# Ledger of designs, part 19: VHH binders against q9sj74r43to173

Target 1, 131 residues: q9sj74r43to173
Amino acid sequence: QQASIAWTYHPHNATLDLCFFGTFISPSGWVGWGINPDSPAQMTGSRVLIAFPDPNSGQLILLPYVLDSSVKLQKGPLLSRPLDLVRLSSSSASLYGGKMATIRNGASVQIYASVKLSSNNTKIHHVWNRG
Below, E stands for the ipSAE of ESMFold2; O stands for the ipSAE of OpenDDE; V2 stands for 0.75 times the mean of E and O plus 0.25 times the DockQ between their complexes.

## First folded at step 17 (VHH)

Design b3 (framework vhh_7mjh_2; at its last look DockQ between E and O 0.58; V2 from the best seeds 0.00; counts 0 for: pae E 6.5 > 2)
Fold by OpenDDE, look of step 17:
Structure b3 (fold): chain B 131 residues (1-131), chain A 123 residues (1-123)
Amino acid sequence: as target 1 above (131 residues)
Amino acid sequence: EVQLVESGGGLVQPGGSLRLSCAASGFTFSSYAMSWVRQAPGKGLEWIGRIYTSGSTSYADSLKSLVTISRDNSKNTLYLQMNSLRAEDTATYYCARTVELPSTEVIELGDYWGQGTTVTVSS
């Protein structure tokens, strides 16, 4: 199905609070959401949160990534790193069914994030994808 | 201009009940799914549940026995009924319009959404 998002923007402190709703397409898949600080909105250049199963336990984990052109070039494994241009205050992810749920095709995931934006910026280039 | 105004928060004792309201304006309320989320002090966001345009609902498993979400489209109002409140339910509660995302796009944040409504559960 389609992804969806619910958010609350607080202009007094320029904080964006959001819940992203996505769906896995495989047990070893991933679901990611983020913001591209540049235009146009696209995965390359984006600062994203990616949810995926832990290779050892199968439990859902959420990690931050900075996506650049090297990702498309498949020069190496994608390594998690703190977000730089997007100020992430907090983040988490959960499956329907909580920690007892398993990742599978059709499994629903929510990604929660709190992002500090520039005080005079009321526009974001959001991105999401899955695989 | 989209506006959401939460209300009904306050101080309650453990085991108490509370009903929050969210007054919506600036959009066709009945055409959108709505969600409740909360944020406890010093913690991240937590999804509480969602009500679809059909009136069907989905909840976080950890809260489904404690909360009920409903809507009155004639009043453009979203509700969150909370029962058997615990100290860990202390948080600021927000209502949120849910938007379908078929693809990547620019999101305009020109909508003014309230600062939520704070619930404090304490003896």
Scores: ipSAE 0.328, ipTM 0.676, lowest interface PAE 1.0, mean pLDDT 89
Fold by ESMFold2, look of step 17:
Structure b3 (fold): chain B 131 residues (1-131), chain A 123 residues (1-123)
Amino acid sequence: as target 1 above (131 residues)
Amino acid sequence: EVQLVESGGGLVQPGGSLRLSCAASGFTFSSYAMSWVRQAPGKGLEWIGRIYTSGSTSYADSLKSLVTISRDNSKNTLYLQMNSLRAEDTATYYCARTVELPSTEVIELGDYWGQGTTVTVSS
């Protein structure tokens, strides 16, 4: 399956609740979703949540990043330091199949996030990718 | 405008069954995959399952023996059948329209979820 998303926006407190659905394409891969508050629909400058296997344990990890020119998300490992997404009130990720599921080609992942936006805009630039 | 209205929640005894409904309007219901998610008090959202336009379903492994998702496209209605309910199934249950994504998109911030219906499993 391909990527999909469901969301709701709460204008009273400018909070976006969402569930992103993606799939891995390899057992050492990653799946990411995020927003770009500053520019057109591009990856650079985006605030992203990236799901990937912990290299030591193989457990699913979800970490926030701000992408810059030194970070590549289309292929290969993460090459930049993570930056906290301070506007994130909650996040989690799970594999289809629960704690016994393994990351592999075709494995489904769900990323939940609750994000406070800086204003009550009616539109948001979002990005996703995998590798 | 897109509207999704969940109903059918309430108090149920452990071991009981309940069917939730989601009435859809403001879009071509038969053209979209639909999902159920839930949120227990004080917890994060948990995906329950998805039904595709073909009628095929996918479920969270922990729930696959307890739930069945169905749809009636002639009535624009999505259903969640839950059986053998336990106290841990106490939650607010939401239906959601699932949107296929390109790699990037400008998302309109309108609601694609219902308001939720609360299920309480208690003696």
Scores: ipSAE 0.023, ipTM 0.414, lowest interface PAE 6.5, mean pLDDT 73
ESMFold2 (binder alone), look of step 17: mean pLDDT 79; pTM 0.789

Design b4 (framework vhh_7nfr_2; at its last look DockQ between E and O 0.64; V2 from the best seeds 0.00; counts 0 for: pae E 6.4 > 2)
Fold by ESMFold2, look of step 17:
Structure b4 (fold): chain B 131 residues (1-131), chain A 124 residues (1-124)
Amino acid sequence: as target 1 above (131 residues)
Amino acid sequence: QVQLQESGGGLVQPGGSLRLSCAASGFTFSSYAMSWVRQAPGEGREWVSSISGSGGSTYYADSVKGRFTIARDNVKNTLYLLMDSLKSDDTAVYYCARTVELPSTEVIELGDYWGQGTQVTVSS
């Protein structure tokens, strides 16, 4: 799997601005990027942004999650495990190809996020995946 | 240690042209893909264009395809964006960025991998 990221970090307020570049592998698939504050190199427990098609309209949706075995992709945040709302200042996603683009195998997606970190660090663990 | 410095922005008429430059230092420039990203007032960032480390592959957002040309000079460590047929919707701060290929899990080093930007204003 190949993905790319561009970012800048603002140490005065511990804010990370980023653009994640990924691709879908299915018209019903998903692409996600996030951080894991508790352990390196693991998806479970990660705070992620997931891009996927609205099951009714097919339109691109971007929603925040805390990943574990109970997470299901749906239109709406998970009520039982709210994301750390202070950490996500803004987010959006777009498809390569503009307003006419559709989610399909090979469709490129950009996820933009502004994330406030809990403390100034020189490094953070991040994760991404698709399905 | 990574430094990116954009220049070449300015005020232009619709239909005009500009060349943006991004001077890079503190890393092996030819080993990394590079991107231009822009941000219009009150909006989120929008990807504009990317170029492979060698310069052999180029990619463009549909909103700029056919009007903008990304290029790089790996001897001078400089990224360029040649902007033709500018329109008011192109008004934004333009940032150059080092684009890092990622495996499924990695560590992001917190630093300035985007430049500070150069303003492009397209207005009559």
Scores: ipSAE 0.021, ipTM 0.454, lowest interface PAE 6.4, mean pLDDT 75
Fold by OpenDDE, look of step 17:
Structure b4 (fold): chain B 131 residues (1-131), chain A 124 residues (1-124)
Amino acid sequence: as target 1 above (131 residues)
Amino acid sequence: QVQLQESGGGLVQPGGSLRLSCAASGFTFSSYAMSWVRQAPGEGREWVSSISGSGGSTYYADSVKGRFTIARDNVKNTLYLLMDSLKSDDTAVYYCARTVELPSTEVIELGDYWGQGTQVTVSS
């Protein structure tokens, strides 16, 4: 699987503006991107943005999640919550083709985020996945 | 090192046109899809348009579809955005973006794969 990212880092205020480019693998699938504030980079412990279709309208939704170890043990739905250790200033998601595009296998999604990083930190532990 | 430099922005009246350019260097230009994104004051960055490496495929946000045209010259290493029928809502800083392919997990050294942007102001 392939994904891409573009970004601009602003050293003066330690802000990272980024665009993540991914693809869905099914109409009911999800695509997630985020940062693990800990080392090494991995999904567990990550603060992520997940894009998925609204179950009622099919429209693209983007929500924040904290992926702790308890998530692996739960069979229930993952509950969205504000990111804690990664400061998210703004976020959005869009499909190629715009709002009228449908989520399907191969559908391209872009996740945009503005993240406030700690000062003097020029590295991020990037994570992404899909399902 | 990847370098992107936008130009062509300016002040135009509603209904006017602009052509943005992005000069690329430091990488094999034709091997990468390129995108335009914009950021209006007080808002997050918004995807505008993308074009494949070969230029064979183009994509547009609904807000600009039918008005904007993305193009590229792989000989000149330049990305373009032709903007027609400009609206006040198009006012933003426009950025040229080159992507980097990443695995599922990676330590990323922060840098700029976007340019500094060019200001587009649509106002009467």
Scores: ipSAE 0.402, ipTM 0.709, lowest interface PAE 0.8, mean pLDDT 91
ESMFold2 (binder alone), look of step 17: mean pLDDT 80; pTM 0.805

Design b5 (framework vhh_7z1x_3; at its last look DockQ between E and O 0.31; V2 from the best seeds 0.00; counts 0 for: pae E 6.4 > 2)
Fold by ESMFold2, look of step 17:
Structure b5 (fold): chain B 131 residues (1-131), chain A 124 residues (1-124)
Amino acid sequence: as target 1 above (131 residues)
Amino acid sequence: QVQLVETGGGLVQPGGSLRLSCTASGFTFSSYAMNWVRQAPGKGLEWLSGISGSGGSTSYADSVKGRFTISRDNAKNTLYLQMNSLQPDDTAVYFCARTVELPSTEVIELGDYWGQGTQVTVSS
């Protein structure tokens, strides 16, 4: 239920570096965060990054998606069609506590992303959820 | 015309304190949220802190939480940043910026008007 965000903007290459801070609610759960420059506070059409444990190894995985009306956020890994991510130039995720940390109820995750902006955008809508 | 003017920068030793001011004109100050942002040499613009138009809600980047305090005096059209426990990594140009909303779980807003900045240098 707790979430926060920090940003750094690089005007010379119009890049916004973001760090989203969220928490897992189960050891098999997920945390999703994304931006939607065209649709305030809407899930469909959002470009999202989903952090979740690999079903086989338990290691943190981060995968990028564009949600459409046929895709729901659900408990466990979210799988959707592969898409080109127009604004995303890089992404990663880490757990609080370093590489020895495990995904569990209450585990904190940081999702990092670099996003290119058009020159006149001053406002980015974003969405997040967890399950 | 919207103007934002930062003052209060200077040279300070590690562990020291400074208070920055940002004087606003050309708009209804109390109707807008305000941010402090800094740019260290060779780096991007890092968001530090934001405050609602009324002053009732504040937020802070983890890098400054507990050391910096944002405040505003709407009668004087002035935004403040109290900076304590300063370290060399805090050396930067500090800007105030006007926004409609604070960075939150729904919206990231960079700012539509910015001051020219004030230099803060932390060096022994």
Scores: ipSAE 0.035, ipTM 0.525, lowest interface PAE 6.4, mean pLDDT 75
Fold by OpenDDE, look of step 17:
Structure b5 (fold): chain B 131 residues (1-131), chain A 124 residues (1-124)
Amino acid sequence: as target 1 above (131 residues)
Amino acid sequence: QVQLVETGGGLVQPGGSLRLSCTASGFTFSSYAMNWVRQAPGKGLEWLSGISGSGGSTSYADSVKGRFTISRDNAKNTLYLQMNSLQPDDTAVYFCARTVELPSTEVIELGDYWGQGTQVTVSS
């Protein structure tokens, strides 16, 4: 799978501005990126942003999620919630081609995020996935 | 053995222009998105622009949008950055960087970049 990331780190305020580059694999699919505050990095415990089509309009939506062990256990639907432990100041997503673009297999998506990191921390434990 | 060599930097006056080049080797150039980043003294690494492998898609940081243009010549394994309307705060070492393909999980070192960079100084 193809995914990449670009970033700007501001040491004066420990802010990380990033752009995640992903690709959808289906019209009803999802693409997610996030940070695990724990080490080593893994999906469980991660604070993620997931991009997916609005079921009514088909427009791209980006929502935050906290992934815990219940996700793998399929105990219930994944519910969006504000991120904790990862200080997200802003986020957005866009498709290549803008709002006129449609989500399909091969559709490119960018997820933007601004994250406040701990001082002197120059590493992030990132995660990503799609479906 | 990925190698990236940046050239084209120099001293220019405010409002001036420069064109940076990045010559790539050690990998299939056209298969990778490429980026320009910079680091000013005492500041962190700043992403400026990216271009897809084919060159069909480009993106820019707000700080350089409308002033900088990224392009590439895959036949020459070369990445370009046309910089217009340069300002003093554009003074920095400029690097080209191959897009990092991410596995599902990974630790990213925020200071990673390729090449020795090329110095751009904007001063009257």
Scores: ipSAE 0.098, ipTM 0.506, lowest interface PAE 1.4, mean pLDDT 88
ESMFold2 (binder alone), look of step 17: mean pLDDT 80; pTM 0.809

Design b6 (framework vhh_7mjh_2; at its last look DockQ between E and O 0.56; V2 from the best seeds 0.00; counts 0 for: pae E 6.7 > 2)
Fold by OpenDDE, look of step 17:
Structure b6 (fold): chain B 131 residues (1-131), chain A 123 residues (1-123)
Amino acid sequence: as target 1 above (131 residues)
Amino acid sequence: EVQLVESGGGLVQPGGSLRLSCAASGFTFSSYAMSWVRQAPGKGLEWIGRIYTSGSTSYNPSLKSLVTISRDNSKNTLYLQMNSLRAEDTATYYCARTIELPSTEVIELGDYWGQGTTVTVSS
């Protein structure tokens, strides 16, 4: 039930291609993966992709978020915004079973991402969480 | 130094078959699950499937082509058998070591896994 990741790093263009594998724990839950540009690695400060069900259609949505300290203080929903310190080239998410699959406890989700890293940086602070 | 070298790509006609190989080194191959992923031109990554240390497999249910993943731990080699290939299968194919992750972890990317192997399906 642990999350897992598969990746390929391309040193010629400093691109990190990855597939993150997670599992939902509820029909209205979320699964997030990202990178913290700071050290140590933690959710706060991270630039993340969060997968969750569309409240209207129930279809899987993947959106980018910047998680700063203010998130802990917010009472309203987190607002998606483009990632700033993590250069995301592409991203997508899918459920096992495809578009006909439903999000539920135990539902498997895959997040695909291509991240452009600096040419001299071969270390990333990986983060993930779910709820 | 982790190294993965994909091979076996090339030009094939629709309906054809192809077997890709991935030579692994720099780590205990048998102790890791392995995955195949691909990226078509202008598109994002797509997970193909995974083979666990036990030899059991799981595949992307969205795949339209028949694929089989296998491994030979004595040769540190991962395989991807693809049958009934379609034009949509045109992509660069990569093998990837798959690891379990805690909620947070520093990942070292000092080792690269090569540039993959390109498959072109065209008449």
Scores: ipSAE 0.445, ipTM 0.741, lowest interface PAE 0.9, mean pLDDT 90
Fold by ESMFold2, look of step 17:
Formats: sequence, C-alpha cells, structure tokens
Structure b6 (fold): chain B 131 residues (1-131), chain A 123 residues (1-123)
Amino acid sequence: as target 1 above (131 residues)
Amino acid sequence: EVQLVESGGGLVQPGGSLRLSCAASGFTFSSYAMSWVRQAPGKGLEWIGRIYTSGSTSYNPSLKSLVTISRDNSKNTLYLQMNSLRAEDTATYYCARTIELPSTEVIELGDYWGQGTTVTVSS
C-alpha cells in the first residue's frame, strides 16, 4: 500500500535489478519484499528480503528468508532452502535521513537487489508486507 | 516497446546546476509515476525522488533541497533539476517507471530504467 518499486530486467543473463521503497510503521518493526514462485496470493513460500532493526544496536539489517508459518525474525541468517527460481546476486538496504537516521514509524527504507532468475520467464509474482 | 532515454549529463563545476531530461516512448507516459535514481562509481543505487501522475513529488530527504523533479505530459518528458552540485553527486542518473505496489502483484518483466546519463562534478 505504501510501497513502490522500480526495476529493470536483463533478458540476456536473466537478471532483475530493482529498488523497493517502503516505510516502517514501528521502531521495532520490519519491511519485506520478495518473490513467490509457488503462489502469488500470499507470503508463505516466498523468497523475501526483510529489513529490520538489530534489537541491541538499532542498526538496519537486511536478511534473506524463505517464509513459512514457522519463520521468525532473528539477528542471524535463518535456515533456508535452496532457491527454486531465484538467486540473489547482491542486496542492500538503507535508511534515509543521514547518519543520524533511526528506525521509527514513518522512517523510509530502500531495499536494493540484483536477482538472477533460474528461468527467463516474462512474469514474476511479487509480495511485500510490513509490521 | 518501452523506451526511456536520459540526456543532459556532462561535466559541471562544484556549485553548478544541471537539468536532466528523460524522453519516454512506447507507453502512456501520463499514466505512470516516474522516478530518478543514481549510481555513483563503485556504489549502490540511490533513489532521488518520484513524481506521481497527479504531479505531486516525493524526495530522498538527503537530497530534497538540491533537486526538483517535474514532468511534461504533452512532451512525454521527465526532468530532474539539480542545483549546488558537489563532487559526491558524480554519478550515472537513470529515469524509471515506478509502480505503486499492492501487497501482491504480478510484475511484467520488461519495464525499464533508461540507459543513464553521466554527470561528473569536478574542476
């Protein structure tokens, strides 16, 4: 709802470059974007990048997940399964507001990703959410 | 076939101003939000700002005082005015179609950023 994306696709090497834009709704919240190879209607089964604050330092963390009902956010990488359709080549997240920026309600985050698709398809089902 | 072609880049001295243009074709320009994004050498992509179909704008807070985005729907052209340029503003500048996202959507691949126009700020 309060998110946007800009992207470009390179069919010669099946690579998608993207910028996702979102906002936090809580100082302890999260913002995520991803691709669902199995179902376009839900987050479950999606390969997602989730931006959230480190509970101790408050620093922005971006981690990859394969979501299901048992996945919970944590400081380190979650156990994940091999990608079906998607290889993450690079990713980063930044919080805008200079070096003094703090995650809070309304704070803006940008998630960059370069994703190598396992097939050269012309459609991708995407999902995003925040909490 | 969607095409976005940026122009107006070049060499400029610190403190100078520059206006970039993005010529759009192959789609109904007035029906899309548009964005400017940049990439400095060896750095990641940085969002500059966005202009909606209504003409309202949203900017990267770090750049808000230095940039102005406008559009001319009769010419299918997006503009970026940059002022008080610094060496750190040296980058390749891209225009892109921007889509507001519901929680789920099928993304049709082939929507593009342009090829970019390079701005170099040095004396």
Scores: ipSAE 0.023, ipTM 0.396, lowest interface PAE 6.7, mean pLDDT 72
ESMFold2 (binder alone), look of step 17: mean pLDDT 80; pTM 0.797

## First folded at step 18 (VHH)

Design c1 (framework vhh_7mjh_2; at its last look DockQ between E and O 0.74; V2 from the best seeds 0.00; counts 0 for: pae E 8.2 > 2)
Fold by ESMFold2, look of step 18:
Structure c1 (fold): chain B 131 residues (1-131), chain A 123 residues (1-123)
Amino acid sequence: as target 1 above (131 residues)
Amino acid sequence: EVQLVESGGGLVQPGGSLRLSCAASGFTFSSYAMSWVRQAPGKGLEWIGYIYTSGSTSYNPSLKSLVTISRDNSKNTLYLQMNSLRAEDTATYYCARTIELPSTEVIELGDYWGQGTTVTVSS
């Protein structure tokens, strides 16, 4: 799976600024990136941003989630509680090809975020996936 | 300690060109892929492009015709050449050390993204 990230961390206010680059594998699919506070490399327990098509318009939506064991990874919007807004300062997503771009197999997506982390965190676990 | 310092920003006329530099220290520069990103005033971050250790590049397709990324490993320096600049290219430009991702990775927090250099395209 092809993905990349560029980021910077500001220790004075514990803020992580980042951009994540990924691709869709289906016109009704999703692409997600997030931080897992546990050490294991898993999506469960992660604070994630998920890009997917609006079921009404087909336009790109980016929404924050906290994934738990009851969340089913299936096509369409995930059912979970929203990410804590105090920790997410800003976010956005865009598709390769500008405003005319359509979510499809191979469509490139960029997810941009500014996230406040806990104090004195020198390492984080992150996750990404798509479906 | 990882340090990235961008320079070369300033005021540029529309249609003009500008070359930004990113001086890297505190890590083995030649062993890492690098990126440029930017943020226009009041806008979100936008990825510009990526350069592999081999020197091969990958660009944001909307910017591909306007930018060229290069690196000089002997000087630990990353470059961004920008041409045919427009008002919408006004932004703060950042260089960053880039990590290819398996599904998960432990990343060390630090200043892997410089303080930025401001480019203003006006008049």
Scores: ipSAE 0.013, ipTM 0.289, lowest interface PAE 8.2, mean pLDDT 70
Fold by OpenDDE, look of step 18:
Structure c1 (fold): chain B 131 residues (1-131), chain A 123 residues (1-123)
Amino acid sequence: as target 1 above (131 residues)
Amino acid sequence: EVQLVESGGGLVQPGGSLRLSCAASGFTFSSYAMSWVRQAPGKGLEWIGYIYTSGSTSYNPSLKSLVTISRDNSKNTLYLQMNSLRAEDTATYYCARTIELPSTEVIELGDYWGQGTTVTVSS
């Protein structure tokens, strides 16, 4: 049920390394974390990483999405595309429980992200959700 | 200024044990959950576990090695005890202040942690 985030910011190179910890609520669910460069605590406008099961293999997939006002994750398909306003240097996702772990209600997932920020950026408006 | 300094890393043989420490300053240590994370060469950041303000712990069940996270609030110190170490445990280990997320929030980037401490498991 709980979600959490751990991060480290490296002032010398303005790099933010973070781990988001979430939990799936269904085998076909999704868990997402991202940054909204414009508005705090708003999904709309966010650049997000969403973890979900591959429909064919069931394996965990992590893809980037730009959530504009027309995007509703719960209402229809969402097309992945590279993040534009967020400098994502690396990202990954993994399930807890090892290689044999499967996505299910209660399955824990971590989303790792490394973001390069401007040297003057001292705030991150992060968002997360699941479904 | 939030500061975290990891220590205790080094070279250890497979099957060995190691205890890492994290010295915290610049914030009320006892008011925050703390995490241990690691990064192996060529791999992404991996969560090890965290300890809540209550002292309760949660661990990554994917870990093969036995780990125990503890904290001493009187010393503003976080610990990671690792036993039965394996070669795949070779990594740089970091401690991180952790926020539980009941809702979306703003992260202030005035916080940063230290350089980490490197653990090498090799025969």
Scores: ipSAE 0.261, ipTM 0.623, lowest interface PAE 1.5, mean pLDDT 88
ESMFold2 (binder alone), look of step 18: mean pLDDT 79; pTM 0.792

Design c2 (framework vhh_7nfr_2; at its last look DockQ between E and O 0.40; V2 from the best seeds 0.00; counts 0 for: pae E 4.8 > 2)
Fold by OpenDDE, look of step 18:
Structure c2 (fold): chain B 131 residues (1-131), chain A 124 residues (1-124)
Amino acid sequence: as target 1 above (131 residues)
Amino acid sequence: QVQLQESGGGLVQPGGSLRLSCAASGFTFSSYAMSWVRQAPGEGREWVSSISGSGGSTYYADSVKGRFTIARDNVKNTLYLLMDSLKSDDTAVYYCARTIELPSTEVIELGDYWGQGTQVTVSS
């Protein structure tokens, strides 16, 4: 149940295409992946994509969040907002079972993202978590 | 100097077959799990399949399960995707990717060169 990541980096245009592989631990849980623009890598300060079930339909949704020091993912609702400092060109999420799959304990999820990096940036401060 | 180069894409009719290849270099190929991902026009990237470093474990998206087979030749440092019973919905650019297990936080060094993908078009 370890998380993993696959990526392709395009040096010619400094584009990072990645696929994060995670696993839910409950039907109402969440899985998040992101980048911290600061050093060292940590959850606080990260710009993240969080996958979770839609409260109304139960379908998988993916939303962006900025995790500043005031954000407590496990304490209450988190307000989604566009990512800053991270140039996200595209993102999506899917379950192993596709659109008909249901989120449950052990359900595998993939988070896809394309990030435009600066031409001289060769480091990504990766973060992920789940709950 | 990690490098990946996809090939084998093309135009096929529905029900046809293709075999994609990914040539890898610059790292110990057998030490890393590998994946195929694809991106259809107007859609986001989609995970297709993964294979462990040894090749002993394979994983598939439900959309391709039973039709696609991921394989690898660790002697030739090559990743394969055998695609049978192709459908129009399989039309996409296909990319191979190196997979790394990660802790909750880590600095990833991006010194790698990756391929530009290979186009697969399924159309009658």
Scores: ipSAE 0.222, ipTM 0.650, lowest interface PAE 0.9, mean pLDDT 89
Fold by ESMFold2, look of step 18:
Structure c2 (fold): chain B 131 residues (1-131), chain A 124 residues (1-124)
Amino acid sequence: as target 1 above (131 residues)
Amino acid sequence: QVQLQESGGGLVQPGGSLRLSCAASGFTFSSYAMSWVRQAPGEGREWVSSISGSGGSTYYADSVKGRFTIARDNVKNTLYLLMDSLKSDDTAVYYCARTIELPSTEVIELGDYWGQGTQVTVSS
């Protein structure tokens, strides 16, 4: 319900730098943001970054995914895929709060990403969700 | 061409107050949500606060709730951040940005919607 995004596009190298600001709704939840370069208005086929807690350490993890309407979250490493590496040049996520920041209902998260766009469009559709 | 120009930063003692301004031009200001984002030395960017296009909805990071107030004047095309009870941890470059509120999917218009920044330093 509460989320925002700020961005800068660099036309010389076709790179979109963005900051997504969202909140968790559960200590075991997730927050995700992405773009759909192929079908701009549709969720399926989106390239998304999802932030969530490592189930063993509780550390904030950020991983890339390609969404399909029938496919749930995949836990395998996606950062080694050639397509993901070409499109995503850097990413990070951080929690904000006092000295002991933890994932909880209402915890604020920032997702930073630098994404290389392959088209010379002036506009791109994006998606976000949480659970 | 979208232009955002921050001002009002400076040196202030802990517990002090500052008022930041961001003058906007080159777009219909009232049609867009606006945000303040800060960056401390050696750190990534940290979201501070956001306000809807009409000014009817405001949002704050937990670290600034109760101390900072975001406001906008859609006649003067100006965004404000009123900062009270400042702490050393608030030391950063503060940027205004044209942003979008996210209950749903929408279009990112490619461009540079980020201001140049204004330095806030909280020290004795």
Scores: ipSAE 0.138, ipTM 0.523, lowest interface PAE 4.8, mean pLDDT 75
ESMFold2 (binder alone), look of step 18: mean pLDDT 79; pTM 0.805

